# Designs tried in a protein design chat: VH-VL binders against q3z8e7. Part 1

Every score and structure here is a prediction.

Target 1, 156 residues: q3z8e7
Amino acid sequence: MVEKIPMTASGYKKLEDELSTLKVKRIDVIEEMRLAAMDKDMRENAPYHAAKEQRGQIEGRIKEIEHELKYADVSEYTDTNTSKVNMGSTVKLRDPKNGECCTYTLVSPKEIEPLKGKISASSPIGKAVFNRNKGEQIEIEVPSGTLQYIIEDISF
Structure headers, positions and changes below count from the first letter of each chain, unless a header shows other numbers; antibody chains aren't numbered by Kabat.
F, E and O stand for the ipSAE by ESMFold2-Fast, ESMFold2 and OpenDDE, each averaged over both directions (binder to target, target to binder). V2 = 0.75 x the mean of E and O + 0.25 x the DockQ between their complexes.
[cut] marks letters that were taken out.

## First folded at step 1 (VH-VL)

Design d1
Fold by ESMFold2, look of step 5:
Structure d1 (fold): chain C 156 residues (1-156), chain A 121 residues (1-121), chain B 113 residues (1-113)
Amino acid sequence: as target 1 above (156 residues)
Amino acid sequence: EVQLVQSGAEVKKPGESLKISCKGSGYSFTNYWIGWVRQMPGKGLEWMGIIYPGDSDTRYSPSFQGQVTISADKSISTAYLQWSSLKASDTAMYYCARHLYYGSGSYFDYWGQGTLVTVSS
Amino acid sequence: DIVMTQSPDSLAVSLGERATINCKSSQSVLYSSNNKNYLAWYQQKPGQPPKLLIYWASTRESGVPDRFSGSGSGTDFTLTISSLQAEDVAVYYCQQYYSTPYTFGQGTKVEIK
């Protein structure tokens, strides 16, 4: 069983557009490799090896995007002030031991920014809060031990 | 955030084997070349060789060919530098480094923190 | 192998003044098909790994201050620090990446006078 990758319709569209662009660029880079190889021994040809690296980067990104699109679960849910955490929700978590708070927003994979609190629904924190109510206590396992939080607030 | 984290300092005797590591994170490990650079105490930088982890294409400086083995395990995003039999002259700081993300490049844009290898009798 | 030779080996410059480091390659590192010089500059501060400053001879890496500039073509290259700051005390290396082995210059130590 393969977990679906939650994303918005706009996130899905951005991945499709990037994929199309990369497939065109791949054609250009393969031609650059062919041209560079015509003048030099390939093992001593820095331009050829530079183009080979660029092709590898493009191929890798294409494979990543194709995987994300294949397993995408495009969310159509938008509901401000719901009682439950959903895609697009911002949650405020409070540590009951010391009262410290942290805030996370559930975003599509393309919008993940962990240092700004934008996380996926499939992350450990995201999984723990998804479909939960305000006031529920959650537990998250981390290398330093078990963290306990209370969902203090949910907003969109 | 691209990071290269190397294994800790090593103190060894001549004739011993050693394998040091460089773990890459925050980027597509298999799509970038990883190189190794030696810096002997008080000396400059020496290019040792590079590997493309995606297909294990490996290139050595003639000065290091046959002295070391460069390898990678792409399943754990880790590159290695190893010796079958260390010499006192192998005492140095060893850096791993990555080429620039997106586009052509054989220059090193991200460097590991270094691994100090000390070989003494 | 392409030999990279830097000059001077050591340079003492007053704060706020210009520092100039030269790098010469034993053969051209300019690839005529794309008109690019395969030449980079690195800064290494005491106790730290090297850091990329400039690639393609004159392109500044993101986050590198404007006072650092690179110039030159073919076999002769220059790194210029237009107004030396205290934090610029380091050893500077040029490197060619035109052909393997991707050799470095021997380094130039820059100090405050």
Scores: ipSAE 0.005, ipTM 0.495, lowest interface PAE 13.7, mean pLDDT 83
Fold by OpenDDE, look of step 2:
Structure d1 (fold): chain C 156 residues (1-156), chain A 121 residues (1-121), chain B 113 residues (1-113)
Amino acid sequence: as target 1 above (156 residues)
Amino acid sequence: EVQLVQSGAEVKKPGESLKISCKGSGYSFTNYWIGWVRQMPGKGLEWMGIIYPGDSDTRYSPSFQGQVTISADKSISTAYLQWSSLKASDTAMYYCARHLYYGSGSYFDYWGQGTLVTVSS
Amino acid sequence: DIVMTQSPDSLAVSLGERATINCKSSQSVLYSSNNKNYLAWYQQKPGQPPKLLIYWASTRESGVPDRFSGSGSGTDFTLTISSLQAEDVAVYYCQQYYSTPYTFGQGTKVEIK
């Protein structure tokens, strides 16, 4: 047997959810760093240094979670098909007004392919659906107004 | 959608070196073990080894230990299988596949399309 | 190493009939701490990579038809196709992931009679 870290199925899922959330947060913080770096001299840029510190904290926690997940020993069977939208999730959205459906996959910035429905978790759609449940109604803010969709399906 | 895309078919001679690749997409590449499976012509599946891209922890089958090198570049979500000196007996189809976490089972849930390696003089 | 042995090596079954494949491990792949069998089944059609069918001995992967079922515990496992379909012609493999090196059965070829 391989060395394992005992945990419940629920605990395992919570770690996955936390990891996914942190990865989105990391993207946001990196963007904050980028924006801050454009605004002021790096040596006198308090917002940049604050964001950099936050990134370090996030990355540290991510490493810890990845280690736990790597060696996880889940003792419970999970027969539930219930899931939340996370990084890597494919989401089917339906417009309740016109019945139109759209499919999106949340991906890392390096994997973004808008024409294939691969979008950033930091995008307006990504932010709206992230950590949401199947069947949940979400609102997406766009320049032209507010769009309403139902999360019809989640897959990973 | 989870996908593993492998490099193209290879035709080599004995003694030559080779490195084939497997690129993952549609999931967090660093959070899942990825493994290699050999299938010789007309034969069954052979587990070669696995690597965890997050920290490059690598586990080999004793049968393949020292015969091949498994590596990964997490920056481009790619795993590799390489030989320093190929033999005719290395002729086979090579599959990469994603492993789940140890606690949830280290079975292969997604597979690459395979890379055919032909070694002949 | 845990040796996985399948039986039979080949099986011919009429359309609509039941196909049964057995897999035996040289030692138990049941983990007492979580009461899980570290056993998976794969289907491989000609010219294609293997496809995961069953994990934890009896849990169907998403998208796998209900006619596929896995059973067994400890050292003896069975994959059953309740009603064989034409598209089920393939080689089937069992695999233990209880301990490294992970090992596969030698495969069972299922054909239409």
Scores: ipSAE 0.000, ipTM 0.540, lowest interface PAE 12.8, mean pLDDT 87

## First folded at step 3 (VH-VL)

Design C9
Fold by ESMFold2, look of step 7:
Parts: C-alpha cells; sequence; structure tokens
Structure C9 (fold): chain C 156 residues (1-156), chain A 122 residues (1-122), chain B 113 residues (1-113)
C-alpha cells in the first residue's frame, strides 16, 4: 500500500535541518527576485534570472525532502555503528506480543548445537538475523507460519 | 554546477603539520557529507572518513582514527584534512568527494575534487 | 570492516570486445529493508580523479554510456563494458557504502590489447 522509507533518527534530523534552511533561503530568494525585477528590463536582467534559477532548485529540493519526510520510517537502531549480527554473534530475540526472550549464537556448521542455541547462518533463525542491527524487527519462517521478533541485544 | 576545489600541492618534511582544504560550491554545503580519500603512489583508493558540515558529525576509518583530523568551516563552505605531524608514508594524492544522500545518510560519491598531492620527504 | 575484492587485477581486451570485472564483498551489502545493494563503481583515468559510473549496483549515472552496466547482488557484483572503446582505458574500483568505513576494491586496470 504505502511504501515506507527507512532512515535513522540522525538521517531524519538532517533532512529536517535542510528543509528549514531551504525555507528560509526561499523567502530571501523571492525577495531578491522582486527587487531585481523592479528597476530593469527583464530580457537582460542577469541577477533576476540567477535568482529565478536558484528558486527553482530550492522549490524542487523542498518538494523532495517533504516527500521523504512524509514516508519516513524512523528507526531506533544505530545504523552508523558496526554492531551487526555476524558469525560468532549471540543474539537475544524478544517476542513483542508476550515479552519472552530466546538466545542464539551463530556458529560454523561443525559447531552447531541447536538444543544449546548454537545455529548456522543458513538456518531460518540465522537467515533472519544475519547482518541485522539491534532493535530491528525480523520475521522467522517456521512450519506453523511466520513469527515476529525484535533483536533485543547482540553480543560476542 | 556542483564543484569541489581543493588546495594546491604541498611539499613537506617529516614532523611538520599540514592542513589541506576542499571548498564546495553549487549546492547546499551544510547538507551533504564530504569524504576524504587517500591514494598512495601507484596504489588504490582508501576511504579515510567523512564529515557532515551542518553539525560536524564526523566518522573515521579505523585505519585513520587518531592519524588525521577532518573538520569543516560551514561559513566558507570548506572542509579540511589535517595532520599534526607528517610522516614520509603520508606521501599521497588526497581527494575530497561529496557523498550523495539517501534519506539523510551518506551513500556513494557523486562529485570529486581535483586532488591535492602531498609529498613528505627529508 | 567489509573487504572488497576485485578480480582480475588487470585485463587486456581487444577494442570492441567485452570487458568483465568482478567485485566480491566479505559481507552482504544488500539491505533487506529497502532491497538495495550499497555498491558503486568508479572509473579513474590516468591523471584524473575518480568518476562515478554505477550506483546501487546497477543504476548508471547520468551521462555514462550504455555500454557500461552493473549487475549482481548481496556479495557478488560485476561491471561489464559491452564494447570496449579506446577512452575506456582506466582503473575501475568498486566501493561498498553499506557501513563505515566505506571500503574500495583494490582496483582493476583495463587496457587495450
Amino acid sequence: as target 1 above (156 residues)
Amino acid sequence: EVQLVQSGAEVKKPGESLKISCKGSGYSFTHYWIGWVRQMPGKGLEWMGIIYPGDSDTRYSPSFQGQVTISADKSISTAYLQWSSLKASDTAMYYCARHSLYFGESSYFDYWGQGTLVTVSS
Amino acid sequence: DIVMTQSPDSLAVSLGERATINCKSSQSVLYSSNNKNYLAWYQQKPGQPPKLLIYWASTRESGVPDRFSGSGSGTDFTLTISSLQAEDVAVYYCQQYYSTPYTFGQGTKVEIK
């Protein structure tokens, strides 16, 4: 239905700051255009033409940012760090419906011990968590359907 | 037209300090990440780090953390790369480049400066 | 750090023939939430700064000739020059921008044979 655009809180903030700056610049450029147009022949009014071009760029960028902010899906995960799930990681998964947690460690195929939570990256759980960040919601396919979990913690 | 204009070539001795510059024009300087890339003679490209001039959010490659300082002066649309004490192994071409944005975060490099050659020899 | 490995290090291709450069990342650079591969290709001609060719693995930058194409996903990527021209003699680099540091491949030098 509605496509969400993933971004971090930092990314959203940077877009908001750009939008605020552009809206101020837009006001200034519109006034520059008005003043440039008052006294001169428009055919050869280089200052007016330059300001008009700048306004066009500003309006276009404002529309782009407003679209991006409207469809933003702001995440609480820290996408700027390198603490992603990988081989050797221990992952704590939380069921958002009841708060129950389970813990898995990604290991090589020779180290697999499913009853102790040591699983491969190619298992359903392993595939769902691999390269994911803390705080992400994941889906795990099981025979009974698709389960939803949140990556509560990642450790080594 | 987006332009990144870097300061001129430098010839230095080991132990000297140096600050090179990258001036951005033709776009909103404070709203795009600027990165620095090293290329040693005859070698490939090495990503050194980036800065968001709007709030000075700065991120370094671990290989360069503590070795250089990345900064910006948004009032003159200029980013900087600085060494407190140069080594002969710092001899290289240094590029600044603008990261394109994807929803406020940095992505690929869309525009590159012309490069600044830094030569460090005794 | 995500290691980017290009192959070959160098290749010589006859004028008008196909050139193929491979790039492999040590970790997936596909972010499943947006289904994008955070992978770019750059061209660097002698004495010039690098120039963007391809981003998001397969999207050509404006003004890049149709003979350049990018493909692949996850960890394995390919840059293809379908009909090599004299002006395509350069070193080509892949780069991941999935996570910092945004590492480059070691480069592939393309020559006319």
Scores: ipSAE 0.000, ipTM 0.509, lowest interface PAE 14.5, mean pLDDT 83
Fold by OpenDDE, look of step 7:
Structure C9 (fold): chain C 156 residues (1-156), chain A 122 residues (1-122), chain B 113 residues (1-113)
Amino acid sequence: as target 1 above (156 residues)
Amino acid sequence: EVQLVQSGAEVKKPGESLKISCKGSGYSFTHYWIGWVRQMPGKGLEWMGIIYPGDSDTRYSPSFQGQVTISADKSISTAYLQWSSLKASDTAMYYCARHSLYFGESSYFDYWGQGTLVTVSS
Amino acid sequence: DIVMTQSPDSLAVSLGERATINCKSSQSVLYSSNNKNYLAWYQQKPGQPPKLLIYWASTRESGVPDRFSGSGSGTDFTLTISSLQAEDVAVYYCQQYYSTPYTFGQGTKVEIK
């Protein structure tokens, strides 16, 4: 058995926030790698190698954080539903104007299913809600203008 | 340079098994979905399925589900397409292709292998 | 499954003239969350694998000549070659990657008149 890692509730939350940020960053870096690879041979492409290195660093840190979170000993830790929107979170958005609600789940790139409301954290909606709190009002830019929504509920 | 190199042409008889390969290079093989596309002689492209080499998550077209097996060995950056028992109707060109990413989202096929011709005849 | 239907099946166009290929999906491939059309166009020349031309319905792949353009949204899409060149003789395919299976159109053969 792995020994538990003592930490504060605030410390735990900070790790969760960092993890969330890194997961989004990882997606972006992968895209940067892709873009860099389009123009030059990757073997001689400095931007590609830089992005690749950054990805490695991000992956390493993610692994560390996940380990710490997994074996954390936090006595004051409450349910994850009170936390900020994270990867894997299901978010209920309410239009304050008409009361209509929409539900989305932030998923990894390979799990994206638009018809099922499974969206990327890098999508417009994903970016708008990521790392936000329940009750916050968010704005989503669309061609027709700016949409306003309230994060009504966060579940995991 | 991103490359997908497929195994050579195959000539088989009905009932025989076959496993063809697609080796990726010049990119992180584990982080991109790779798919197989069938093209029968003189016909169009048919999406067969895709695999994520990182965890071997595999998705098949309903038309090919149970007809073929898609797999990958990430240690050697290679994807596979195999048949347990070939039919004459399996005669076709088979392409592997990499899915492009848009902010981490799997999307369109941006790189293609050269194709593997499979001929099945008695 | 989303069915992709191209029209026409075959097209003969004079050199320097406009070639227009249509692609229709059985359901919308527009994702409302990002307002992107999950639609790609490929070119396949004889004896070669397909080559990506257009993605997101209208974005041209790097290295693709300006004479190629994609348009449309929702269920109706168009690939246009503004001035057909000899090297453009090929079969063109549309593909949706909105949902699996990521189906192709049946292809349109473009020839020189």
Scores: ipSAE 0.000, ipTM 0.560, lowest interface PAE 11.9, mean pLDDT 87

## First folded at step 7 (VH-VL)

Design P2
Fold by OpenDDE, look of step 7:
Structure P2 (fold): chain C 156 residues (1-156), chain A 122 residues (1-122), chain B 113 residues (1-113)
Amino acid sequence: as target 1 above (156 residues)
Amino acid sequence: EVQLVQSGAEVKKPGESLKISCKGSGYSFTHYWIGWVRQMPGKGLEWMGIIYPRDSDTRYSPSFQGQVTISADKSISTAYLQWSSLKASDTAMYYCARHKLYFTESSYFDYWGQGTLVTVSS
Amino acid sequence: DIVMTQSPDSLAVSLGERATINCKSSQSVLYSSKNKNYLAWYQQKPGQPPKLLIYWASTRESGVPDRFSGSGSGTDFTLTISSLQAEDVAVYYCQQYYSTPYTFGQGTKVEIK
């Protein structure tokens, strides 16, 4: 059984849009290759090689997106009070030492906005809170040491 | 135009093996899940399983797990359903169908094959 | 497994009259994050493969007449034929694609009274 890739609905949509754009771009690049290939000296055809490289990059990204879409998990918990932190979750963290709180929302890489508290599940904070329960104490590794937080609330 | 064309009707005896096919055309075969649905005579539709042709990732209904094998050959845009040993109870119409949504495992069927009638009798 | 139960098993309706078919799932097939019900309706005429009518519980497939409509959310769904036509005689199936196995209802046979 292959593990699903958690993401938000909006993240999924963005991947779809990107895929669509890349497919169009691929067509254009292929055409550029075709035009460049009309040059008799293919070995020294810089435009052709550039277009070919670009095609490779586009195709690589397309494959990545296809993989993500195939295994995407856009499920949402109906009960946020009893659910674990997941993609799309907004998490309130409390410092047990000083009582200060901070709020973060787990989002897909395309949705990251640090200034708005939108962070990746692969970030240090994201990794620490992902699949955790309300009330659980977590540890976050930072260059200065290890920070302790309690998950005070989970919402969507 | 999207089409799914299935292999012809089969008449078999219990204990025999069988492999039926479903060929897709008019679309990117590797990027859509394709499924099999059983319909016994005079009965309803039964979801058997699905396969992603690109990498042959397969999902089975618990009722059909171990009873059949779903496979695909993406080089010829063909999906397969096979039995190692047929039973009389396998007598049914078998449909292949394509998922509507790109790449997505969780989807509905938009295009269907014409069906393959399998008759198993002694 | 999610069990899909349709009602009634058989329905006889006069031409031009409304036909209503219900489908109930053993658990919700609504993804709240997408605000979509993973529920489809199919029509199967004698000797033919099934035909997709409705998806996402209420969206008509291209080419499907306006007289067909889907409604409902969560666990209770309805397929309505506002004015039954002769060509609508068929067996109708609901299907959830929320989680594997993507199970079908047992089917509802619609006939002309």
Scores: ipSAE 0.026, ipTM 0.648, lowest interface PAE 2.9, mean pLDDT 89
Fold by ESMFold2, look of step 9:
Order: sequence, then C-alpha cells, then structure tokens
Structure P2 (fold): chain C 156 residues (1-156), chain A 122 residues (1-122), chain B 113 residues (1-113)
Amino acid sequence: as target 1 above (156 residues)
Amino acid sequence: EVQLVQSGAEVKKPGESLKISCKGSGYSFTHYWIGWVRQMPGKGLEWMGIIYPRDSDTRYSPSFQGQVTISADKSISTAYLQWSSLKASDTAMYYCARHKLYFTESSYFDYWGQGTLVTVSS
Amino acid sequence: DIVMTQSPDSLAVSLGERATINCKSSQSVLYSSKNKNYLAWYQQKPGQPPKLLIYWASTRESGVPDRFSGSGSGTDFTLTISSLQAEDVAVYYCQQYYSTPYTFGQGTKVEIK
C-alpha cells in the first residue's frame, strides 16, 4: 500500500522549487568543501566541517522532498469559475456584529503560516469555510463559544 | 571589490514603520549570509540576526525575534531590516555585514556596511 | 546565549607600549575535535564601522598589521597590540560564532596615555 500525501498544486510547486534550490545549494556546498580542503592550516578546518554538516542537512531535506513529491496526491479545485471555497482560495470573513473583517488563505499543510493567515483546510476556520459560497454565514467553534462570520469575498 | 551600501539616516516617531536596506555588490550576493548588528548610542555591538539570501533562511537573536523582520530581495542583491512599529528604544546605528565564509551560518563578518542611523523620538 | 565579557572596559597605554585586552566566554567556544576556537576580534575606530582583525582566535586577517595578535583557547582569550600606534585608538570587540546568537563582548576602549 502506497500512502498518498495530499497537497495543493501550489504546495507541490513550492516543494519542486525548494528541491531545485537545494540541489543548487548542494553543488555550492560541495565546492565550499573543496575550497576549504585546500587550506593548508589544519587548525582552519572548521569551514570544511561546517560545510560538511550543511551538506548532510541538505541531503536529508532533499530525500524528504523527493519522497513527498513521489507520493503527492495533488487535489485542486478546478478553475472553471466556481464560487465555492476550495484549496488555494482566499476568503474574507466579516463579523456581522461589528463589521470587522479577517482574511485567510487555504493552503497545504507544508505552507501553513497562521500569523499570515495561511491555514489548512482541516483547521477550525478551514473546515467552516470549505465548500461554502460567498454570502454564507458560518460558525466557528472555540472554547468560549461559537463565533459567527459571513463569507464576504472569495478570491484566488 | 566587495561593497555593502546601506540606505540613509532616518528620523522617525514612535509607532511608525521603517524598512532600511543593504545592497551588496562585487561578489556572489546569494552565496553569503548577511547579518544585522545594532549599536545603541554609546554602547557596544549587538548581533540581531542573519539571512541567507538564496533561500531566505533567516536566524534571529532571541532578543530580536518578533521585534524586527530580516528579509532579502536577491534579484536586486539587497537585504532589509524592517520594523512595523518603532519605539524610542530603537534609536541606534544599524550595520549590515557579510560572513567571510562561503555558505556557512557559523561565521564572522569580513565586510561591513557604512551603517544607517535610525533616530526615534516623540 | 553565550555571554562574552571583556576586560578592562577602557585602557590607556603609552605610545609604543603593549596593550592587552581580555575576553572571557560563559561557555567554551572550542570545537575540540578540530582544535578550532570560534572567536573573532574587531576594531571600531571613531565614526567608522567595525573591521575584522582576528578570526579563529589567533589568525590575523589579511592587511592587519603584525602588531596585532590573538591568543587563548576555550573560554579565555586575549588580543595583544605589541606596540601601540596612534591609529590604534579604537574600541575593540570580541565575538563568538560557536552558537547563535553570535554575541559580542561589551567592548574595550583603547586610548593613548
């Protein structure tokens, strides 16, 4: 059994770009190791060791990304002009009580940045908005009760 | 020849935002870590953090984490230091500096910018 | 954080005499398997940015005069100016680059007596 790793097309592209960058960085670190090895002062070998350690970290991350890309299941809302919130959507939520707005973007787990409003579809906000239309009222469960918002806008 | 040129002096009020710059030239900008160092008036040097411009890998001193943003635009060989809301205590000289060692985060600074004086007064 | 403590805070030395600046780290900055001390020294002249003098505790940067030397290992380091010149009036800083944050000492001001 092959276990798939769900991600957006944007998430897949981000991993591809990171992989490309890491492969270039690996080449550069190998050159740094070569240059450091030309140092005839044995006490000056810390640059070589630092580069070797970085290479190990780069190789490990490359292996992780290659595995994730190999088993990626890229699901993405078709861009045939639907009004529903999906992966990659940016939603603007309005509090009907005071009119204040908050903005969130649904991203893959690897792209989550909560302080920038990039959340997963499995988060409380993500679950509440997923597959909903502009203008719908949603409820978000929090420990202190239920928060109510209106989906004011959906963009991509 | 290696050169780091910083943006000019700034005079600001508390609560204002600010972004200062450090442009590197004469070397492979994306292959070296760039650091930021604060020097308060009459005080010593404080290591703020570093960035690797190629991939934006950024490391902050715990004292500055969340207080400033270090970023880079590798297309124009420029590193940035940014505040969202300045305080009077941010009044200082700010230096950018390049690591001497190629790629390694664990290094010392061989080239320094001229400094950017930031003055924050109410 | 590794705390770097310099002594003295200021130092007045006659022209041509030796100046000695000490730097002590709160933890060892020696990578013992490679015998490397992750310690640098900088000079900051009035109105100028810092300038690298010494790295790996004892290696002089290219173009730095022979009168500057570094020594020490582990937690205790010294910068020596063997014969002080007028142009050496500056504040001197040690820095560790063993672990983040890469902290500096508080500085030692060197003046001519």
Scores: ipSAE 0.000, ipTM 0.489, lowest interface PAE 15.6, mean pLDDT 84

